# Designs tried in a protein design chat: VH-VL binders against Increased recombination centers protein 19 (IRC19). Part 2

Target 1, 188 residues: Increased recombination centers protein 19 (IRC19), of Kluyveromyces lactis (q6cq02)
Amino acid sequence: MVLIKSRKSIVTATNVCINSSSKFYLTEEQVQSLGDKEFLTASYRRFLRMRQFISKRQMVKESYTTYLRYKFKIEDFELKRSKLLSVSGMSAMDFRSSVQKSLCFLIKAFSISDAYSKDMIDDSHKCKKIIKNLLTVDYHRNRIINRSSNMYQYYRKDFTFFTDGQNIGLKQFEENLMRLNECLGTRL
Below, E stands for the ipSAE of ESMFold2; O stands for the ipSAE of OpenDDE; V2 stands for 0.75 times the mean of E and O plus 0.25 times the DockQ between their complexes.

## First folded at step 1 (VH-VL)

Design c05 (framework fv_cosibelimab; at its last look DockQ between E and O 0.53; V2 from the best seeds 0.00; counts 0 for: pae E 5.8 > 2)
Fold by OpenDDE, look of step 2:
Structure c05 (fold): chain C 188 residues (1-188), chain A 121 residues (1-121), chain B 112 residues (1-112)
Amino acid sequence: as target 1 above (188 residues)
Amino acid sequence: EVQLVQSGAEVKKPGSSVKVSCKASGGTFSSYAISWVRQAPGQGLEWMGVIIPIFGTANYAQKFQGRVTITADESTSTAYMELSSLRSEDTAVYYCARGYYDSSGYYFDYWGQGTLVTVSS
Amino acid sequence: NFMLTQPHSVSESPGKTVTISCTRSSGSIASNYVQWYQQRPGSAPTTVIYEDNQRPSGVPDRFSGSIDSSSNSASLTISGLKTEDEADYYCQSYDSSNHYVVFGGGTKLTVL
């Protein structure tokens, strides 16, 4: 296997892995100086740059990009959260921190280093599995959505399936993901 | 740790049906797909079908269409495979396996221990 | 629809390197990820390679996967062969046209 190691990444013919790097993070100075819109734009750009580490396959990249667009531009996260957890009010974690932690989570998932301990490697693998699971569900959700334009509103905006007694498994998935977000301070 | 535990060995007559269970444990955050794969004695792995429990829809290999039914009970984290109209050539070890897949592929990460189904007159 | 073809058997001495090929009959091998599974006698299969060249936790780095688009094949390479590597190895891919999981015929690896 051809393996190219660089300061920032490990590249093979079929995969790219991230070395420990601050390249994809926003600095504290940036976080403090940017307005909300600028922060979101900067963060979104960094998530997009992560696409190369998700997969070498275009279809996966597209799925990831589609998911990002939804998350950043469409999803009402607080609405989703309130419905899933039956809570009122905003989450304790501020929105900027949750975005940063989410980016960190993604970076962690696709990081690799020969210096990593077994525990660190295992942790990274767990993160990878979570991301893979998430994208898998999203892929299949999109298959359903593509059958009808009305399904987009149902699954992506109103979250009507949370209360209509249908798609109990999907609701459970979303609930578990939201609980994970509550635990980690992320907004995956 | 994730584990898939299958039901015990079965001995069946030709023409009868068999239902094998596969209980998943150890995973709290999962949207797993469950596939069934069988292996006749001395033969290779043969994919039978898959179900994504959270969506409830199963897909079957053409060879088994109309004869196999895969179901899942989310409340018990258990998947089932029922094969009807059993024949002697259905004698095999049947595996359940957890996996993930999208448009780019399907991979298995955990396997059950297998269930031997013997079909004999 | 496509098939995956593997050699029926391969053999090598301990410490050596072996390669098991998996050739896709139609469509590009790179269109879908290839996985490799190890099955020791009397045991269930276990994943040794996923997504062409990724190793699950616990799988030694002696195992590696690769894709060769020119031959439309995937390869499992085992370096520093050990006696415990004696097993059947199956490649697996996915047919996006019908959403079928496709297995190769399996390769029996004998450690001499």
Scores: ipSAE 0.248, ipTM 0.765, lowest interface PAE 1.7, mean pLDDT 89
Fold by ESMFold2, look of step 2:
Structure c05 (fold): chain C 188 residues (1-188), chain A 121 residues (1-121), chain B 112 residues (1-112)
Amino acid sequence: as target 1 above (188 residues)
Amino acid sequence: EVQLVQSGAEVKKPGSSVKVSCKASGGTFSSYAISWVRQAPGQGLEWMGVIIPIFGTANYAQKFQGRVTITADESTSTAYMELSSLRSEDTAVYYCARGYYDSSGYYFDYWGQGTLVTVSS
Amino acid sequence: NFMLTQPHSVSESPGKTVTISCTRSSGSIASNYVQWYQQRPGSAPTTVIYEDNQRPSGVPDRFSGSIDSSSNSASLTISGLKTEDEADYYCQSYDSSNHYVVFGGGTKLTVL
């Protein structure tokens, strides 16, 4: 693990996050000093502002916004984590740090800088593929959910599909994503 | 390194069917879209249909509706394309291709090596 | 449904620049992303441009893509032509409302 700082970048445990204007990222001071409501509001605005870089297509922007609202307003991340990983304790990862790292992951996926080496450019492409795949899966999940309200509880709220054998591939996908989150300290 | 490995070449009689396999390795299978695209000798690419294995739902080009069936087996990371009522004009190389399938469009990031299907009497 | 029309063939000398067009017959070319694939003889296609103008990792920057709404077309531009660029090139788009993939007819690029 290498932590590298530069004039216009913030480097996480295995990643590079290039500084942009303060309206796009959360500083360490903001993470430590904002009140709870202010932190959630500032975080949500920054994720929403990233929409313009995800795609130029309105349909993709809408899909991203739908996913973002789910993650901020509805998802019980700790319940999901405990059911997927068969653990009973809460994550040791600090909530605010995990939100900040998730934003950095998104910025890395869709930011290009002359300061990037070839390896950093390749890593950015990998992160972009991860985000696109995640949004693709979520898009198709929403199409299934729209068939009935009990599918919403099943897929989004209580996560019953993890245990009933009907969705082995989706369970494996969610498990892999959660393991990536554990490794990177994110909440994707 | 993602690889898509297809089953071997086949020779078939008119009126029969063929089932081509596409095994994915080196990456995630279930969450990606798997399309089938064919290319007759000296001709261009023709999309046949797609499946997203995680949900098992397939979509087919209208030209092939009723003759093509696309399925996936998540446990073996393998997609299948079956084409029935074969004719001589179905002689082609059949490709599987992996990609993204979302609200904005669909593109292929990896292709299989192709499977030649020859239909002759 | 719409069609994508490409020139049958183009040719150009090494070191020069070539542009391959892809014209959409109905509806706007900007409604869905356009991809470009390269296919060398005897080989499977490979992606050289996705999402209108993005290059996959490993594709040299002499390949570029663009969209022209006024002519309702996409273009693949290859600068600094090399002999290994000799191949068939296909544009591709998608009808997200009907979930159909559409390929252009293909363009044979000859590098003399």
Scores: ipSAE 0.120, ipTM 0.671, lowest interface PAE 5.8, mean pLDDT 82
Fold by ESMFold2-Fast, scan of step 1:
Structure c05 (fold): chain C 188 residues (1-188), chain A 121 residues (1-121), chain B 112 residues (1-112)
Amino acid sequence: as target 1 above (188 residues)
Amino acid sequence: EVQLVQSGAEVKKPGSSVKVSCKASGGTFSSYAISWVRQAPGQGLEWMGVIIPIFGTANYAQKFQGRVTITADESTSTAYMELSSLRSEDTAVYYCARGYYDSSGYYFDYWGQGTLVTVSS
Amino acid sequence: NFMLTQPHSVSESPGKTVTISCTRSSGSIASNYVQWYQQRPGSAPTTVIYEDNQRPSGVPDRFSGSIDSSSNSASLTISGLKTEDEADYYCQSYDSSNHYVVFGGGTKLTVL
């Protein structure tokens, strides 16, 4: 059953199809012509609008919001990348392209249509699983590491990898996610 | 505003291949599907295939399967259509067209100006 | 795997109303949206109707679209005909089973 239909998006009880919309996508002009502050603001708003499609569960929505704030306000991506991959150079892709690709990854994960080929549907399902796993791991990480007020500080200049048994899985996950980022040009 | 600008006319020999480009400007390249439609002299419109850049995958009409390849380059906001093993009946104007999908259908909102490909010896 | 069939040509006098049909050979015409494109000689097509009956900005309200499930057809109706309406008109729908776009054969409209 179709609940809402528009030229730019379709929402049903079980599916969302995001075709095109400046509400969800970054325009080419925004990627190329906006100042850095304006670009980050436009990007953050679009990521935040995806929250409704991530899950109906309030806990998952809140996990998404917490992770999004970390990515935009706290994370030093290049430092985190250098620590996880043991490399000294900057990433090859500029941050605007990486942000746009990350947004497209989310749209791909939560958009489905009967007009899509089987390969497109399969790709969407794989992306969705990655995002769900990411949010689940971040939720557990927040519980383990955030026993003090310093939730996201472990990628500092003096940082070394966690080596105790409770943190080995978190290191492995973050390393695997960063390798995926290198392959896709994203900043998940 | 939104424009699709195609590469110039080509004259090719039978058995060769041709690659036509379609550069999108004034819009959001990754959020739209780009289709290729051809029209032989005095004939109707014939759909060849489509690419959805965010997926990096393409779908082709059965008639062209194995001979056509549609690609996209996000860095230049350009879609490409390459047709191989050219025959005289491939002489046509080739259009790129921007569309969007929904669960009920598909439509084109903007068209390129067309590229004439002539296949002759 | 279906075809869209249009009359080869239609003609009518200025100021009159003309209707161009588009009949689906198998499956319901209402299963997928129908669009209509206008093409003048030497030009790329332009959209005059989308999603069965919607009109893009800049297209005169003389143009309208409709669906008739009983005849399994879509129709483009142009009222108050003007000489500038002379063109080829194409209907288009989508085959969700085969994942491809289907065009009608086109109708040449002559205003005499």
Scores: ipSAE 0.035, ipTM 0.631, lowest interface PAE 7.0, mean pLDDT 80
ESMFold2 (binder alone), look of step 2: mean pLDDT 90; pTM 0.918

Design c06 (framework fv_cosibelimab)
Fold by ESMFold2-Fast, scan of step 1:
Order: C-alpha cells, then sequence, then structure tokens
Structure c06 (fold): chain C 188 residues (1-188), chain A 122 residues (1-122), chain B 112 residues (1-112)
C-alpha cells in the first residue's frame, strides 16, 4: 500500500484518514455563533470538500455535487419530513445539530485509520454503504425523471410524485431514509 | 445472509417464451439493481439487461431489445426476466445478479443467483 | 461502446504467479471500475476482485488487481497458484455513456 500524508489528511491505497478537524469540521464556536447564512455557507463548503474523498470517478463527484445543491438550495426538509412520515409539527432535532451530524456521518463514512477499533471500522463501512445507496437512488431518479443532467423534478417541491403507482419503490426508499434521519438526528 | 434464488430449469419449444424468477432475501430489495446475465454452453458471460426495482425501470442490451422484458415485484422481493420468440441459440444458463454500487461507476455484482438452465428444443 | 479483450487461455504450474490482462478498446480503462469474477464448471461466477483492486472477504490475499493506464488495461494477478484456482476468469466494467455492462471474453486458467 501507498501512504500519502498531509497536515489535514492521510490517504492510503484503500483508505482515507482525515487527520485535522479544522478544515473538514465546523468548530463548536462556529456552530453556536455564526448567523444562519454564514453557517449554511460554511457547512456547504465542508460538504463540498468531502467530494475529493467520495470517489475519484467524475460521474460520482457530479452526482454528489448535484445532491448537495438540492439539499442546501432546494429542499424544504421539514415539509418533506411531514409528508413522508405523515406527522404534524417540526423535527425535535435542532437544524444546526442535524447539519453537523450529517457532516460527521459523511466524514465517518469516508475516513478510516489504522488506529481505529474494529467497531469503528465496521461503523464506517455501514455509513459508506448508506451514502452509496443514497447517491445511487438520486442518480437514477434524476436520470429517469428529468431526462436532463441538471434538472430536479417539481415533485420535490409538492410531493405529488409519491402517489404515482410507478414510483411506489421510490416512496418507500424516501420514507425509510427519513426514518433513519429521525433515529440518527441527520438530514441525509 | 443475502441470497438470490432462481426458479428451476425449463425446456421450451422454439417460438415460445420463458419467464425466469429471482427471489432476493436477507437485504433491502429496493436499494440495488438486478441484472440478468446469460451463458450459452461453452461461451462467455453476456449481459442482457438490468432493472432498478425502486423505479420499476429497466434497461436492455441492444441485442435483446424487443425480445426481453425485465420486471420486479417489490412486495415479494422478486425480479423476473421474460425472453420471447425463443430460438435454439437461446439455450443457456440464465443468472440474476445484484449490483450494489452501480452509481460509483462500478456495477459490482456482489451476489449471484444459482442459475437457471433454459433449453430450447423442438 | 467499448470492448474488453482477455487472452483465451493461460497456463502455469502450481506455486507460480500468473497475470491475466483485460484491455479496453476505447476510452481510458481508469474511467470506470473493473471487477474480476471466477467461475468453476457448473457454478455461478463469484467475485475475486472488485473496484479495480479490492478483495472481498473470504478471497485469499494471493489474488490482486491493478490498472495500467499506459497499456489501457486491468490485470488480475494470482500468486502461489493452487489447483483449485483452475477456472474461467472474467473482467467486467461499465460504459456509463451507454448504460451498458461490458464483460471480457473470459480466460481459461489451467494449472498443470
Amino acid sequence: as target 1 above (188 residues)
Amino acid sequence: EVQLVQSGAEVKKPGSSVKVSCKASGGTFSSYAISWVRQAPGQGLEWMGVIIPIFGTANYAQKFQGRVTITADESTSTAYMELSSLRSEDTAVYYCARSYDYVWGSYRFDYWGQGTLVTVSS
Amino acid sequence: NFMLTQPHSVSESPGKTVTISCTRSSGSIASNYVQWYQQRPGSAPTTVIYEDNQRPSGVPDRFSGSIDSSSNSASLTISGLKTEDEADYYCQSYDSSNHYVVFGGGTKLTVL
């Protein structure tokens, strides 16, 4: 194996280890004190930096970037949640905490160290599989529905698409992902 | 844990159709793609097509377009491959295979069914 | 559309190392992941290498994969050959432009 070291990350033939938290994580100070616009901008930049560790393949990097744009610029998470879970009222999890937990989920999915215990490595692999499945579903949704590389379907705003009989599987996937978000406090 | 179990061998007449099933167990059926791959006696592996169960959408190899139909029933976690207008050249073992990481640009087949022998004879 | 070309057959003695190539006809071999499957007579294929160079649990460390951009090929290397390694080996990639799974023609490995 080849080991490439930097002050902020360690890259091996099969693994990535994020060594320094400052570039890829938000500090407690930033989470508490930044205004909403500044917090979202700082968070978006951290998520975007993870792109380099997601995959070396252009298609996957593009899919990841498209999904991030949707999450930060288009998605109404609370509306989506209420529709998918058939509940009234907002999520109990603070939105900033949810964004932070989502970023930590991504870092955990794509960062492995030789110092990690077996349990930590197994947890990392589980997170990675979830992200791969999520991006796979989003890729095929956009490819089939939009027939254009950058267009998101309007159903993401009004959710009527989920009542279409041909999309029952997509509805179940979205419901299961939202239930996972409830358990973990994330916004995947 | 995860298994793909296919229906049994079939003998069909030329011009008829065959429908092979592939039942998935031990994992989430909807979150992956199911491909069908055939192998004629003494020949290599030939990809026929794929279905993405969460959408019910299938893509087919050009050679089989118009003759093959791949479907999925999420309630029973079963994928089907129907091949019509059978010829003697369609005699082959037909495999279903699961693709977990296809968006990664890999189309990694992590689990394979046991295969179904379809014999086309008069 | 691209093709993957493998030698029809390779032979080696027990204990030696063998390398099977898989050459892409157009576009870079590094553009898409390559998997390797082993198929014994009467059996379904099983994965020995996925995503260019990764080994599934249960596959001996004698099996390794590599990519060579200069020859536009992927290689499966099997060291310490054993008689149970005798099988057909297939490389496989994906054509993302045409949404088409591509298999190599297969290589029959004989251990003499």
Scores: ipSAE 0.006, ipTM 0.502, lowest interface PAE 11.7, mean pLDDT 78

Design c07 (framework fv_cosibelimab; at its last look DockQ between E and O 0.15; V2 from the best seeds 0.00; counts 0 for: pae E 11.4 > 2, off the site)
Fold by ESMFold2, look of step 2:
Structure c07 (fold): chain C 188 residues (1-188), chain A 122 residues (1-122), chain B 112 residues (1-112)
Amino acid sequence: as target 1 above (188 residues)
Amino acid sequence: EVQLVQSGAEVKKPGSSVKVSCKASGGTFSSYAISWVRQAPGQGLEWMGVIIPIFGTANYAQKFQGRVTITADESTSTAYMELSSLRSEDTAVYYCARDLSSSWYRGYFDYWGQGTLVTVSS
Amino acid sequence: NFMLTQPHSVSESPGKTVTISCTRSSGSIASNYVQWYQQRPGSAPTTVIYEDNQRPSGVPDRFSGSIDSSSNSASLTISGLKTEDEADYYCQSYDSSNHYVVFGGGTKLTVL
């Protein structure tokens, strides 16, 4: 598990926010032992705390928060997966493990440590770019929806845009993201 | 190094339509939005609308709703703006610009096309 | 939608400092980032300030931006004025509730 570490010479602007690593990740005990409500609450708080490390731009922070709420409270991930990958059945990774791995992905993306090898630093940059691109795409999706319930259904609920040929680029992005999720066991 | 190159000047009659192209080069076309902004002679900048190429769907300023169509062709990295039912008041320079105001990269219109003069006269 | 109001023109001598205001008509100026664009005659606009007070690469430090919540306005300040600064300046913000871009009316800066 990648630990968030802070040294003033490395992350002075965020030092106070990441001094306690226990606030940023889910332990295996928490994944296995918490009740459902407690697990969701603990998970959501940890994702929300990462907001401060993702960007200083308020619009990006708001997009991230909106994305989290969508992912936790609204998205039918298994429906989305089945439509994108043309498969039936549930994903191989269980829900709680996939949430834990998703949080780890964010921690890896935004952690800095003297203990990191060059390969880990490069991997961190790749993860960070993936998150930034995901949030950029999601922000623009919300702009297109423009408070229309029909567009909300189209892009967020039934995912009709995967099959109607109108959004080939977005479909390809979502396919790539879903295949990454399959490989890593995440739910990004 | 990103560059936006627009189609050449056009002269149109009232009631007709004009379609201006904006070709992006050297950039990641699908990773940003393209806005269209016009400027009548001696006047200020007026935002017309935006497209996000990955979606293919555009948002338009209220003034232009129903008259403007903004599209993108990802395979050629080209955005298009079509304005119909032209009037003499539509005589202007039309700019495309990369809109990063809501993205992680720069948060502003960082690259502008050279502008396309559209003259509407009888 | 809100409007951004700028003075129509402003003049100042070389070497002096000028401030161009940009007042938001409804809602808070602080709700959305403000950008500033410079447009020389016959040219496309270029960005001199983004996200309230940030400069793109290549823009001199004598350009600065600020926000004043009390007057509900943004300001572009240019110190050490040069003749090359003579241009039109536009503020721009974003209406996040309607996903629109809003430009100010523009300010003609004359360096006498």
Scores: ipSAE 0.006, ipTM 0.511, lowest interface PAE 11.4, mean pLDDT 80
Fold by ESMFold2-Fast, scan of step 1:
Structure c07 (fold): chain C 188 residues (1-188), chain A 122 residues (1-122), chain B 112 residues (1-112)
Amino acid sequence: as target 1 above (188 residues)
Amino acid sequence: EVQLVQSGAEVKKPGSSVKVSCKASGGTFSSYAISWVRQAPGQGLEWMGVIIPIFGTANYAQKFQGRVTITADESTSTAYMELSSLRSEDTAVYYCARDLSSSWYRGYFDYWGQGTLVTVSS
Amino acid sequence: NFMLTQPHSVSESPGKTVTISCTRSSGSIASNYVQWYQQRPGSAPTTVIYEDNQRPSGVPDRFSGSIDSSSNSASLTISGLKTEDEADYYCQSYDSSNHYVVFGGGTKLTVL
């Protein structure tokens, strides 16, 4: 059921969909002309604008903001990538391209409606499920790790990742997500 | 900055196929959708279809379903439009365009290729 | 499954104002955004108006767009006409029921 329909968004009982996507993309000038710090700031702002479409629940919105902060301020993506794929000496992903592709993944996940082809709709649903699963996993990881004050320890050089019953699913999810990143050129 | 460069003009026989390329430079190719629009001599613009490269999925106008295939190769930042079973009425300039629309409510083309003239004659 | 109808041609003198209409045959014109494209002979189209009334960077403020629900039409208005404004103008919207980008038939603008 559509509850509210506008030129910018559609609100249903279960979700919010983007109706106008132009303002959520990075402009060509921002991708090509900005320095690295300015590009990071512009990108971060675009991802923040998506917060309202991720979920209506405040906890999920807060998890999204926490995950964005991790990705932009804390994460060593190439180290995480090498650890999860168990490979050394890989060529680095193009930073600007991977950020732009990640934003596109998020926008398309929440913008594609039932008006598109079945294949596009199915891919959109898979992308939405991936994003929601990612945030759910991150929420539980933070809950567990924060109790021990060891946030994101799995990606540090001096940390040994253990695969007990609780951690097996987390490691498998993160490995699968990184393999998806390899296929799509994203950095989710 | 962003430039969409298309392949050169082609002359084809009726019943053959043509494949037009659209190479993106200066931008992040796979971050946007690419639409194909044609224009017969002295006529208006006609939308053919769109591809979303990051998903690898395409959608086509009903008139062209079964005859058109749109593909993308991210390694070369190139989109392709292949039209089969060519007829004289397929003589047109074919444009690729960067499509910012991600929803059913809007198509918005911010950059266009220079166009490729395809002439179908016997 | 709708059509966008434009006048085939309009003409006006330099310095005057011209308005090009784009009428939707069925369903509300306000249901979907309307864009406007300018095409000079031998060139690809360029956007002069997007999302009904927004102007891209570099497009002069002489160009404006509007929606009139009572006539079920979008309009492109060009004030202070210059000879460089001579071109074909196309309106465009989206048909959500048919999953189709819809273009108007185009209007040839002649200045002088």
Scores: ipSAE 0.006, ipTM 0.592, lowest interface PAE 8.7, mean pLDDT 79
Fold by OpenDDE, look of step 2:
Structure c07 (fold): chain C 188 residues (1-188), chain A 122 residues (1-122), chain B 112 residues (1-112)
Amino acid sequence: as target 1 above (188 residues)
Amino acid sequence: EVQLVQSGAEVKKPGSSVKVSCKASGGTFSSYAISWVRQAPGQGLEWMGVIIPIFGTANYAQKFQGRVTITADESTSTAYMELSSLRSEDTAVYYCARDLSSSWYRGYFDYWGQGTLVTVSS
Amino acid sequence: NFMLTQPHSVSESPGKTVTISCTRSSGSIASNYVQWYQQRPGSAPTTVIYEDNQRPSGVPDRFSGSIDSSSNSASLTISGLKTEDEADYYCQSYDSSNHYVVFGGGTKLTVL
């Protein structure tokens, strides 16, 4: 197996991993001092920087980018949450915290360090698997929808498929992901 | 290399059911949509339906609605096509095919199974 | 709903060029991509053209696809015809109204 180590990354035949992840985090100062719009922009940029670690495949990178755009600009997360979990009201989770935790989740998924314990490595792999599945689902979703179609509303905005008895696997996936978000404080 | 391997030939009585399997290897099954296409002897290709395994959603041609059920098991990377109330005219080679269309699942079948002959005879 | 109509058979000598047409009965042929499949006797179909005019890896450049909106038809063209090209050829498209895959009736190509 070919392994190339650099200051910032570890590259294998099939994967690119983060070696130094410090630059992908927002500083505490940024989190506290930035306005909402600036915070979102800064966060979005960091998520985009993670694209190179998601996959070597262009298609996957594109899916990731599309997903980010949806998450940051389109998705009504609270609506999705309320429908999936049958709860009313807003989440008590701080928005900025949830975004940071989501970024941390991605970093964890694609980081490798010799200093990692077995448990940390296992956690990383689990995170990676979740991201892979998420992007795979989104890949299929993007194949069957466009922004101007009723299907886009169906799958991306109204989430009608939660109650129409179709796409049971997709609904289950979304539900599991939302429960994960509740547990971790993320908004994946 | 991606391969689709189907179950063996079947001989069935009229009125019975047949279930054909299609096992995928060499790729990520969750990334696939699997269609079923049949071909009666000396006839053309006929699309039966498609399944998106990860969504758990199938779409069927109107001709087969109510008689055909397409399912998938992600744990075994296997798709299934079950056809009930078999008739003599259901005698055909049944193919599974991976759909890699760029938009929706419109029939860009890049890989095909080897086919399964189903013979319906009294 | 629409149908795709192909000639039942075509024949040509080796080295020549043959064209197989696929005409859509309703709606625009250009509204959805057309695929072409080659099927040799006793074998599963193989894709020779996808998305109107794209060739999969391994398919020789002798095979080409085109769309003619004026005649509402797609065409498969095989240049430099070889004996190995003798097969059935199927066009295929998609009905967006019901999300059905639609095949043509197939064309038997005989190399004389």
Scores: ipSAE 0.535, ipTM 0.804, lowest interface PAE 1.2, mean pLDDT 91
ESMFold2 (binder alone), look of step 2: mean pLDDT 89; pTM 0.922

Design c09 (framework fv_cosibelimab)
Fold by ESMFold2-Fast, scan of step 1:
Structure c09 (fold): chain C 188 residues (1-188), chain A 121 residues (1-121), chain B 112 residues (1-112)
Amino acid sequence: as target 1 above (188 residues)
Amino acid sequence: EVQLVQSGAEVKKPGSSVKVSCKASGGTFSSYAISWVRQAPGQGLEWMGVIIPIFGTANYAQKFQGRVTITADESTSTAYMELSSLRSEDTAVYYCARGWSGSYEKYFDYWGQGTLVTVSS
Amino acid sequence: NFMLTQPHSVSESPGKTVTISCTRSSGSIASNYVQWYQQRPGSAPTTVIYEDNQRPSGVPDRFSGSIDSSSNSASLTISGLKTEDEADYYCQSYDSSNHYVVFGGGTKLTVL
């Protein structure tokens, strides 16, 4: 049910959907001119602005913030990718493009507009489901294991977290997400 | 600043296909919709369809459904419009223009220079 | 699906005011924003009005737009008419129900 609609947002009983996403993207000038550290900082702030659209629930917003910090401060994406896919070599997509595509994926998941076709709305819902599932899995993982623990230390020779039977579901999810990242050029 | 640059003029035979390109400058290509609008000699503007790269989806005017395909290559910041089963009535200048997802842009703010496609036997 | 109807041509003398109408065939003109584009021969269109009555940077305040729900039409008004204003003018709206962009048929403005 749509309760209130404006040019910039649509308010429903359960969330606020973006009706205009232009303010959440980096400008062309910013993408071209910023240094790597400045680019990541600006990107981080854009992802953080999306927090309000993920959920009205404070707990889910906190889970989103925790996952975002992991992605920007802790994750070694290429190492994680090599371990999950059992491949050598680097991903084809450069990091700036991957960050932008990831932001676009997130904006797509939470954007809705009268201008969107039925297929675009359906695609948006599928992306939203992926993000919700991702945050749910990350929330449960964080209850079990500290973010600085062996779950996130893919560089260790003795890393065996995923070989334990109890964690097979987490491994399957992360492998599938990494395969999606390969297909889309994202870093979800 | 944003600029849309289209491929050069084409001369095609009836029944063939034509594929016109539109290259956008800049790193936010995926953030905006790209539409294709044609104009036959001495006639008005006619919207053909739009691609929104972040969704990977296109929508087409009913008149062109089944004959037009609009695609985008984000790695080269290029949108394409392919029109098949060409007829003499398809002779027109074809423009790409930034817009229409509604949410991302408020009007057609940037236009390509136009590509003349001539269909003759 | 709806149509936007414009007069085929309008003429006026320099310094005078001209108004070009754009009438929506079904549904309310106020249901969707209206844009106005100026096109000179051999050139791509450029925007003179967006979202009913807004002017892009660089467009002089002689250009204004309005909506009249009673006639179900949008209007482009050009005051202090100059020779350089001579062009084709197109209104444009969006059909949110069918996800189509709709253009008016265009109006040729001649400055006599």
Scores: ipSAE 0.006, ipTM 0.514, lowest interface PAE 11.3, mean pLDDT 79

